# Ledger of designs, part 14: VHH binders against RING finger and SPRY domain-containing protein 1 (RSPRY1)

Target 1, 184 residues: RING finger and SPRY domain-containing protein 1 (RSPRY1), of Homo sapiens (Human) (q96dx4r300to483)
Amino acid sequence: LFLKEGRQLTYEKVNLSSIRAMLNSNDVSEYLKISPHGLEARCDASSFESVRCTFCVDAGVWYYEVTVVTSGVMQIGWATRDSKFLNHEGYGIGDDEYSCAYDGCRQLIWYNARSKPHIHPCWKEGDTVGFLLDLNEKQMIFFLNGNQLPPEKQVFSSTVSGFFAAASFMSYQQCEFNFGAKPF
Short names: E, the ipSAE of ESMFold2; O, the ipSAE of OpenDDE; V2, 0.75 times the mean of E and O plus 0.25 times the DockQ between their complexes.

## First folded at step 5 (VHH)

Design s18 (from e06 with T103D; framework vhh_8emy_2)
Fold by ESMFold2-Fast, scan of step 5:
Structure s18 (fold): chain B 184 residues (1-184), chain A 124 residues (1-124)
Amino acid sequence: as target 1 above (184 residues)
Amino acid sequence: QVQLQESGGGLVQPGSSLRLSCAASGFTFSNYAMHWVRQAPGKGPEWVSSISDSGGSTNYATSVKGRFSISRDNPSKTLYLQMNSLRPEDSAVYYCARVEYDDYYGPSWAFDYRGQGTQVTVSS
């Protein structure tokens, strides 16, 4: 007989930083590395690797930011749980009806495996990219260093459930996430 | 029809320089960001560099940053890659690439290659 007493719980003081949203180590493809603090990801493989965050939103207006660490191919945005990580086949965030992504290296917005050009310059190291999800107006808005693109609405034409912040990384690409622990 | 034709490769010794060219036709070149992708024998494609539609911004893979320079000439519809301080690991077929707009693309990680590429071999 094995005596399994379960996971030890800690009753430390409430700390806002311990409750913060982060990248979900239980909802990540095989070769994406997530930092111990949960706010940085790096692809250390030749594949296209993906992750969703720990929170799901189904009402209201939500915003997060990413700081570009490497300026290569990444697709970052919002995805429902129905978006599948088919990474060894080259599918990323924006490749199905359930996700939409900003691609700052190729100057594209991806939705349902279809690309649309945007007017922002290519992103560079140190740039801040913003991701607004407005569930009241049914739109997504992307920002580069505070400069807004026109709203994306097509993902809402499908019957979708709640959204997760989500990202896909090409070989050796890296960025840092801010889900509100630091001021925007 | 869309055509991309690479040239300028060759056999060189480590430390040498080469300039690759890509002649584009069959689409409005100035409306597209353009890319260089390379493929070494036995390896998958590796993204090397990108340039915005205007030529005002550029991006580089960490492995080539500081050694390679991408540029374009929209009037002549030509993309360039200046490669300095070449290393044996830079040996590959180099492809000029774009991404097609507004139609079903398939896996988004892929680039749209149309040409035969240009072979770069760095050895001594």
Scores: ipSAE 0.683, ipTM 0.861, lowest interface PAE 1.4, mean pLDDT 84

Design s19 (from e06 with D102E; framework vhh_8emy_2)
Fold by ESMFold2-Fast, scan of step 5:
Structure s19 (fold): chain B 184 residues (1-184), chain A 124 residues (1-124)
Amino acid sequence: as target 1 above (184 residues)
Amino acid sequence: QVQLQESGGGLVQPGSSLRLSCAASGFTFSNYAMHWVRQAPGKGPEWVSSISDSGGSTNYATSVKGRFSISRDNPSKTLYLQMNSLRPEDSAVYYCARVEYETYYGPSWAFDYRGQGTQVTVSS
């Protein structure tokens, strides 16, 4: 995760020696497996499993990346605490007013259980997906291998709560998260 | 009314090939990415492959990569899945699917597959 200063994008490393940005094993649905290092998730069930990261952000500009391990259905983006994990019913990140997600397999952006197509090609194993949250301009921007989509603004009409990096995984899907421990 | 009609399944021996077809109607086929999803008895649905609206981008489940090829013919509104080197674990009902844009969809986990599917059985 990084901060933006002024009108130029300036990245600042989160510099708290006793706190790590990672997937939150205490804020994860029933059948999602999180690696011991907290930066990799895999769904081993036939459900739609979800997780939030350990950090909640209320101001500034934040960025994280995901490396695609399997290329199937995943919805990855940002969610507030009010977004519920209804995994038994197939609801994921982007299915309510409190979350917005990039879907690189089906080529969709999800917000409030509504999809719209995007122009990126289908993601492939080894691709890097970027997730920018700009709380100053009230927008989210998604990147595939550095290529930007138009900003998403809809979620900011429904919520003023802090955001967590968040993701939902269909059966057998897996990805790796980078919250700033490695250079972007 | 959206209609998706799968065909081309059958009983084949391991190592055989099959070509599945899906005839689409009731929507502008060329505006939609299309998908193949399979379901084996007693198991949940498994995503198999996807293709962009133009056919310029494709994607495959790890279990079928290198063996299956997805393609489409927009003028005839038909989606295809070429399956090579079939294995017993490929036995399933195969469905073609889409996702409807801009309407309330939820749950987003689900694909919109309307047809009866086509049964593929790989057995010696």
Scores: ipSAE 0.684, ipTM 0.857, lowest interface PAE 1.4, mean pLDDT 86

Design s21 (from e06 with D102G T103E; framework vhh_8emy_2; at its last look DockQ between E and O 0.04; V2 from the best seeds 0.00; counts 0 for: pae O 2.1 > 2, SAP .669 > .668, placed apart)
Fold by OpenDDE, look of step 6:
Structure s21 (fold): chain B 184 residues (1-184), chain A 124 residues (1-124)
Amino acid sequence: as target 1 above (184 residues)
Amino acid sequence: QVQLQESGGGLVQPGSSLRLSCAASGFTFSNYAMHWVRQAPGKGPEWVSSISDSGGSTNYATSVKGRFSISRDNPSKTLYLQMNSLRPEDSAVYYCARVEYGEYYGPSWAFDYRGQGTQVTVSS
């Protein structure tokens, strides 16, 4: 579990006033299970299943967190409407130029189907991953238990607005989203 | 052969300043973004700061922002980290690191190359 004292203060600057987002059951892969309250997702298939949230970020600074339930392969981050979920082909968040994803299992950042390593250790069950989108500065910042990575900026060469929180899951992976329902 | 060599670490009191240096060789230094990372005992590596290839863009971890300053001299192939207002929690081995985007071939640290590191200890 993440200790609040170790958290970065940067997310306190995030505008949370309009965040009532949940996972979008109408914008989800066929075999991805979403909890009734719309904040938890689990993949029960062998395919790479994806989902976007209901809230589109067009301006400002936004932040959400994910609690890792299982420590397998997931690609979690931000995607636009132009991002394509090709479940059977293995395309998920970060596999096109309109999305960027954090992978705590393989310790990678994904963008445009390319990956680069990050210095975070592999995520564990109970870990908290933070996702900051700053459209003013045109950057995405990923956190693991409050520890931040260098900002990701490449995605903004392709798009500058219209981002959704999004995630892709390998088989039997599960995570819980916090879009502001609980204090960060 | 790519080489990175950090220097400038030491034992200092809280509130003090240190300036770290990293001497680079074996590659075109000016073509790569450079990073400082640190690792304290019992903790994972922590990103500290980065600077673009030209030096035109800099980024900092929230924990060091306003206190640390990254810079580079491309002609001399040297990376710098000015650390002011040091705190005990800044104690760590500091590494200079180069990042290259490419294909993933297996588990590795985030950086293509890093030095042996320089120890920074902040203690009263």
Scores: ipSAE 0.214, ipTM 0.640, lowest interface PAE 2.1, mean pLDDT 88
Fold by ESMFold2-Fast, scan of step 5:
Structure s21 (fold): chain B 184 residues (1-184), chain A 124 residues (1-124)
Amino acid sequence: as target 1 above (184 residues)
Amino acid sequence: QVQLQESGGGLVQPGSSLRLSCAASGFTFSNYAMHWVRQAPGKGPEWVSSISDSGGSTNYATSVKGRFSISRDNPSKTLYLQMNSLRPEDSAVYYCARVEYGEYYGPSWAFDYRGQGTQVTVSS
């Protein structure tokens, strides 16, 4: 995980080099498999399974990336601890006031179970999706292969809690996370 | 008001082709991305394919990529799925689907199913 200053990602006053940023095997729904290194997730069921990462951020500017392994329905973004995993009922990241998610398969942004179409093309296997959280300006920005969408701001009206990188996976979908161990 | 009517399913042998159609009414078809979703007996829904409102961007599940082709005709308000080299594992009810924009309609996992679906059975 890196703080962003200008157009470069840097460590500022918060030193994250000692923190193991990965998907949290203690904060994951029943049928989502997480790799041993904690950076890949795969849904092994016909359900909508969710996970949060191990770190929580409440100040500064943060960024992570995902590589699309399968191009189907996934909702990836940021969620607070107040966002519930009601996956048996079909709720994922972006389905409440406490999360916002990018959906590259259906070309939608999800917030509070409301969808908004976006101009990016459908994601493809091998694409890189970027997730910027700017807690100074109170905005989230999503990138597809470096191309940004307009900022999302609505989620900041309903929550003051810290955010976790978070994702929901439909049947048999998979992606790889990069929290900064590899250069962006 | 919103109506989606699927057709074109049937019983076919492995290796055969089918073309599914979906007739849309009750909304401005050209303003919405459209999707095909299937559900096999005893399984939950599986996303199959998507097409943007203009038809300029398409996407496919890995299990059907290279065999299926999605297309649309906005003037006639019709969505198509061309299915080639059909396999027994493709047997399912196929639904033409849309997602509601801007208002709460339900959980985000679900597509907005408006039709009865069309049954595809691939067996020898």
Scores: ipSAE 0.671, ipTM 0.848, lowest interface PAE 1.4, mean pLDDT 85
Fold by ESMFold2, look of step 6:
Structure s21 (fold): chain B 184 residues (1-184), chain A 124 residues (1-124)
Amino acid sequence: as target 1 above (184 residues)
Amino acid sequence: QVQLQESGGGLVQPGSSLRLSCAASGFTFSNYAMHWVRQAPGKGPEWVSSISDSGGSTNYATSVKGRFSISRDNPSKTLYLQMNSLRPEDSAVYYCARVEYGEYYGPSWAFDYRGQGTQVTVSS
């Protein structure tokens, strides 16, 4: 989960990479299915289902990846505890001032329930999406198969720390998280 | 005033093809990615397919991949969905949709539907 400043490195020490970050089955909306290993989620409900991971980012630079299992609407990024799940109302990650999300199906960045287009193509099954949170520079950076978007900074006007990896899922959508247990 | 008007649905036998059209007006069509969403009675909306603003990138729901093809013609402000090898489970009202940029949108789960949709019925 830790990147060195000035270089793009994976977290190479096995002992430190064994931090047990996973999707939090106690911080999840009502109908989201989470795999036994805690790294894969799937929605089969008609509501917009959300989850946060178990690890709170308080300082430094953090990175995780997601493998796109289905290419439909998911919103994946970062959210504080103040971001609320409103699954039956269709509000997910990126729909308040405490969260920011990448949407690879609709080619959007979501913040505060506002969208803007990004330059990445539509994601495909098997794609790797990267999520960098830099609390030193107060920025979030999204990657598609290693290709970087411009930094996102707007969320830091409302909050400066306490972020969790987070995601929201439309019906039939599924992805798998890598918080560092596998090499990036 | 934003308008999206769907057409081309009908009643067909399994294995048939249909081509849906969506006429757009009241916004700069070429600035928006466009989407097809379908809704069967008693079910929630289901995303079907998306196409980038230029038409250079497409994606499809697993249930329609290999059978459906999305396309657009930006000069005529028209979105298309070619549906081949139709199955009874494809029966639904089909809507074209967009997501408006920059303004407070509200629940991001929602697509911006403006039309009546077009009914596709595949009889068993």
Scores: ipSAE 0.678, ipTM 0.853, lowest interface PAE 1.5, mean pLDDT 86
ESMFold2 (binder alone), look of step 6: mean pLDDT 81; pTM 0.834

Design s23 (from e06 with Y101F; framework vhh_8emy_2)
Fold by ESMFold2-Fast, scan of step 5:
Structure s23 (fold): chain B 184 residues (1-184), chain A 124 residues (1-124)
Amino acid sequence: as target 1 above (184 residues)
Amino acid sequence: QVQLQESGGGLVQPGSSLRLSCAASGFTFSNYAMHWVRQAPGKGPEWVSSISDSGGSTNYATSVKGRFSISRDNPSKTLYLQMNSLRPEDSAVYYCARVEFDTYYGPSWAFDYRGQGTQVTVSS
């Protein structure tokens, strides 16, 4: 939630009351299974499967969370519609100039098919990962159990399109999304 | 140049244990999370396990969780995989891997593994 407090901004949860925010079964690669309620995904293949959510944001400050169900390789973050799902070639979120992703298994941030290390420990089953998109300051901030990384700004040099929450899953990886229906 | 050299594989019976080692050189080992990836004949690569740069956190594929244990020794630049209760489906070439920073990868799904791997065969 983007909330104004005495000229300050606070981030409590994503306010999507006018949008039924979930993973988009019409914007998903071939072998990714999405739950009936639209808030869980699992890869059933040896490829790198991807999905975008149903909402697109182009102004303001937005936040969502993921609960780690399996702790293996996943790249989760934000992507524009221009980012392509080339799952058979192994391209995921963070592999082009239109997406940026947090990788909690390999301790990396991905942008434009280039990685850089981050200081968080490897994520574990039950961990909460947070994804803040600040379109006013042109930055993304990733959180692991409330601990934040320095802001990521590279993706804003290349894109003017709106962003979707998005994720890529290696073999048999699974996570659960919270777009604000549950408290953060 | 970056080098990764796996060892410790062999032919064993179901229920046996093996310890794999990977000797790393040519980069600052302690700056990288490290990984074990296996590949059986006719199959694509399967991620097995990962360990953080410090060794303080580890992750495992569901198929090996509770049986395999990953560890590292940063001073000696060595990665280990302790494999217990081996099953025929664990038969594969095992590679140790890293992901190079600031390098164009093409597909980020890929791991950087440089060695020949070490063959593990679980059979009668």
Scores: ipSAE 0.670, ipTM 0.859, lowest interface PAE 1.5, mean pLDDT 87

Design s26 (from e06 with W109F; framework vhh_8emy_2; at its last look DockQ between E and O 0.04; V2 from the best seeds 0.00; counts 0 for: pae O 4.1 > 2, grease 24.8 > 24.2, SAP .696 > .668, placed apart)
Fold by ESMFold2, look of step 6:
Structure s26 (fold): chain B 184 residues (1-184), chain A 124 residues (1-124)
Amino acid sequence: as target 1 above (184 residues)
Amino acid sequence: QVQLQESGGGLVQPGSSLRLSCAASGFTFSNYAMHWVRQAPGKGPEWVSSISDSGGSTNYATSVKGRFSISRDNPSKTLYLQMNSLRPEDSAVYYCARVEYDTYYGPSFAFDYRGQGTQVTVSS
């Protein structure tokens, strides 16, 4: 299905406004470092630092990718505006009912501060992680180097607003976002 | 009761080697990925290395790649960290850890630390 005509139609349902999205330096926890271009983030603090992107997805199908720069603990996925950053308490993306996150270091999916294992291997530096949000089917799909996991649907039971790409970082962790400026 | 007991630390000179051990009990050890995390005074926890439940996949922090080697022996429920070419910046308390995912509810930042850790001190 990934390369069939349905695949093409799926991505054609995404809002076609060609605008660069970036990490939101006004929607970020206290100590996260964001690159000047807004596409790369790094934590050098002892707390669990989080950020949302500037673009809210409220309809259709949307997809972004992340390049793993460091292979340690990060939680990357989708969060609504109601998701809270409690960096000093260690709560990040996936730690409430308004967010769902992929953890490629510990091989977990996080939702509502609970985790379940996934079958992907641990991510490595240079890996590409994909994040699909399908608001028509109410599902999220995570990919590691093109290999997808079963859909995640639990986060849709609590949401009434649109989603942002989002991530949380343990100390010394770093990744780079691609919201479509580079080919997937 | 989940128990993790770290051992093998000590005071060593730069360039030395140490092997850390972690004895596990109270859970099905072979069903869990295991991790080493270290904490130096005045700093937060730092992830060091992980190993899959079977031992077939390993991963390392950039700062220790090529110097440290994680391994496990599932029959004896023991996790190891071989640390070679030690540097003063490796000085820390080292903890072995797992992440509980059946009954755990709380901040995802946390690893499940049950032991006292083992002190590694590399003289400056």
Scores: ipSAE 0.327, ipTM 0.683, lowest interface PAE 3.9, mean pLDDT 82
Fold by OpenDDE, look of step 6:
Structure s26 (fold): chain B 184 residues (1-184), chain A 124 residues (1-124)
Amino acid sequence: as target 1 above (184 residues)
Amino acid sequence: QVQLQESGGGLVQPGSSLRLSCAASGFTFSNYAMHWVRQAPGKGPEWVSSISDSGGSTNYATSVKGRFSISRDNPSKTLYLQMNSLRPEDSAVYYCARVEYDTYYGPSFAFDYRGQGTQVTVSS
């Protein structure tokens, strides 16, 4: 675990001025429940349900966090408008070339329907996952409780802008998003 | 047989420097990106640094950026980690690690091979 001081250094480079995003109830799979405040999602079906947030990142460095409520399979990260929510076919975030996702349950990074393992332990309830998008450096960085993974750059071979925070959920999984409403 | 052997760890005071080495054998070292990871007692593994196969690209965890420097010598099949301005929170077992492949069903850990590790302890 990184010290809080180390985390602050990372956040100092993040643009927080426009972080008023929430989960987009109009850009969500059928059986994914979004909380009234738009910051929590829960899947109430057996299908792989997805959602994108309301804010599109076209430039700069952006960061958001997710609190793991349930420790099952979720794919959380970044997706563009070109990413497809094919919940009936089991396609989620990271299952196309226009998205990349962190999976703390299976300890995988997903991109273009391929996975590679990461060294983070399985996420647990209450864990915080961090998502950094740096369009200047063309990289995505994932964090678990402040611990950083190597940058992901593959997605930028397909797209370089227009990213949304996005997540896909297996059955009965739930997480809470922080797009800046609370201090990181 | 793929082998990775770390060395260079030890007990040092805060602010000191250490240089870790990793001797690689049993594979074409120059064809693989290499990584340093560390694990402290009671904590999960933490990625520290990576270097591309040719050495042309390097990455660092925010916690070590500006203090640590990764390098490699492909002819001698050796990976290095120069650690400067060491802090108590840097105390951990440091591992040299290799990643081989992406799969649809990947293993649980990012690195298919790693050494036995070398202990780094930073204490006053």
Scores: ipSAE 0.033, ipTM 0.485, lowest interface PAE 4.1, mean pLDDT 87
Fold by ESMFold2-Fast, scan of step 5:
Structure s26 (fold): chain B 184 residues (1-184), chain A 124 residues (1-124)
Amino acid sequence: as target 1 above (184 residues)
Amino acid sequence: QVQLQESGGGLVQPGSSLRLSCAASGFTFSNYAMHWVRQAPGKGPEWVSSISDSGGSTNYATSVKGRFSISRDNPSKTLYLQMNSLRPEDSAVYYCARVEYDTYYGPSFAFDYRGQGTQVTVSS
C-alpha cells in the first residue's frame, strides 16, 4: 500500500507493524485457494469466489496492483466489511453499495450490481492492473498497464467504515497481488 | 426485444473445425462487448472468449487459446467463433452473451444470454 503526498502523486511503502498486507485466509469464500504467502488466489471451482485483504484503510490515498495470471472473468477493487460474499448465488465484488470492481475480461466497472463499459482493452496474461483509492477526494481510479480510467465516485455516496482490497474470481481464474513489497 | 440467436453447432470428429454464429437484434450491437460461454453436461458455465465493441481487443480461456478465434461484423450484427482442432473436451452447448449496462444485474457472475445455444459434440 502507498500514500499520496504533495503536488505530485508519490507512493510510499507503509509498514503495517505486525500485520503483513496479504489476502485474508479468514475472510475468503469456501472454494478460493490462497497461496501460502498470501499474495496469489485461484478459484478451483465452477463458482464465483471472493476474498478481502488483511488491512482496512479509512483515510489517505492507497494503491495496490494485480498481475493477471489468467485473463478470464475477475472483478477486482475495493470493498467495505459490509460487502457480503454470496458466492453460491454468483454475487461478487461490485454487486452491492459497499464495493466497486474493475472487470478486465468483460471491460466493465461494477458498482451496486450495475455495470458500465470502460475503454481499456481486454486484459491479457502478464498485464498489471492498478487500484488507487483516494479517500481525500472520495474517488477510485483503475489503471491497466499504467493507463488510467476516469475516477469512480458512486460508492462514496453510501455509508462506509473503511475499505479492503478485494476480488472475485470466476471458474479457474487466478491472479497475483502486490501490496507494496515489490516496486510499482 | 433483445435477441441473441446461436447457430453452427453439430456433431464432428476430433481434429475438425466448426464456425459458430450469433445473430443479434433489439439493441445497438456495436456498443457492446460480446462473449462466448459454454456449458458441458453436469458442469457449470465456462467463459470461452470475449471481444470488445470495436473488435480491436480479444481474449480467450487458456483451454481454447490458439485453437479458437472470436470475431464480429458490426454492420451485420453478427458474432462468430471459429473453432479449430476440436477436442472431446470442447463438447458443450455454446451461448453468445452480453452484459447489459446500467441496470440492476446481480449476480454479476451471470452473463446475459437469450438464445437456446448451439450444441457442439466432438465424438467419433
Scores: ipSAE 0.644, ipTM 0.842, lowest interface PAE 1.7, mean pLDDT 85
ESMFold2 (binder alone), look of step 6: mean pLDDT 81; pTM 0.821

Design s28 (from e06 with A33T; framework vhh_8emy_2)
Fold by ESMFold2-Fast, scan of step 5:
Structure s28 (fold): chain B 184 residues (1-184), chain A 124 residues (1-124)
Amino acid sequence: as target 1 above (184 residues)
Amino acid sequence: QVQLQESGGGLVQPGSSLRLSCAASGFTFSNYTMHWVRQAPGKGPEWVSSISDSGGSTNYATSVKGRFSISRDNPSKTLYLQMNSLRPEDSAVYYCARVEYDTYYGPSWAFDYRGQGTQVTVSS
């Protein structure tokens, strides 16, 4: 998915199947369950479980979506390899200078363990959340059912490493990932 | 200082209703999304429900959807949880909570709850 320049943001849909884009079973915390097809995750533990996807992006404009299956606490966004999964201590995506996350349950953006409120309503089951990473302009943009928030730029001041789509899940939370194999 | 004071719990039979209240002080209540979180004996905290700062958006755990209703009264600085059709698995200490903005918070999974909670016991 590529961002088209203009007053209205228009995205071209791209098939990512050739790069085997999925959640990475070799880059996941201990108690997160990943589906056999690699596009769904569910936490059945009392800890804060995290995962990164199989691909790393270091240039260009990239986009993925999740569908909210359960509407509780999840932090979803982008993380470098340097972001740590400290699941038993409750640290997840957005808890360090190497990751930034959208939290649709608590209506927060997380960066470097600091939260700020956003204007989107609380997410609900069936909602689509979009995650745009623009490495040319050095910004991240989050979307709820197509409605965008102002760009997040702070993570780019501390890291120039490649980014992975990444997420953290509180107990019993689940979502489905779309990395472009299905139309956005 | 920030204070959150829960009340309204009790011992009830399955199928009963209870209304929990949370009185907030020490911060601008109307600026915060508010939450109910419960903790059953021997288990970790479980998020139950959330309500936006205006009350215009609400959210519920799958286990309580259709049975519980969250609401708020910003002028009185009070958060409510109406619990209907209570089940034994709803037995827990219930806390109201917020998340503090623009401070170093981590770990981010945690909620900022400051009261003693209110005990709900559903038993036949």
Scores: ipSAE 0.715, ipTM 0.867, lowest interface PAE 1.4, mean pLDDT 86

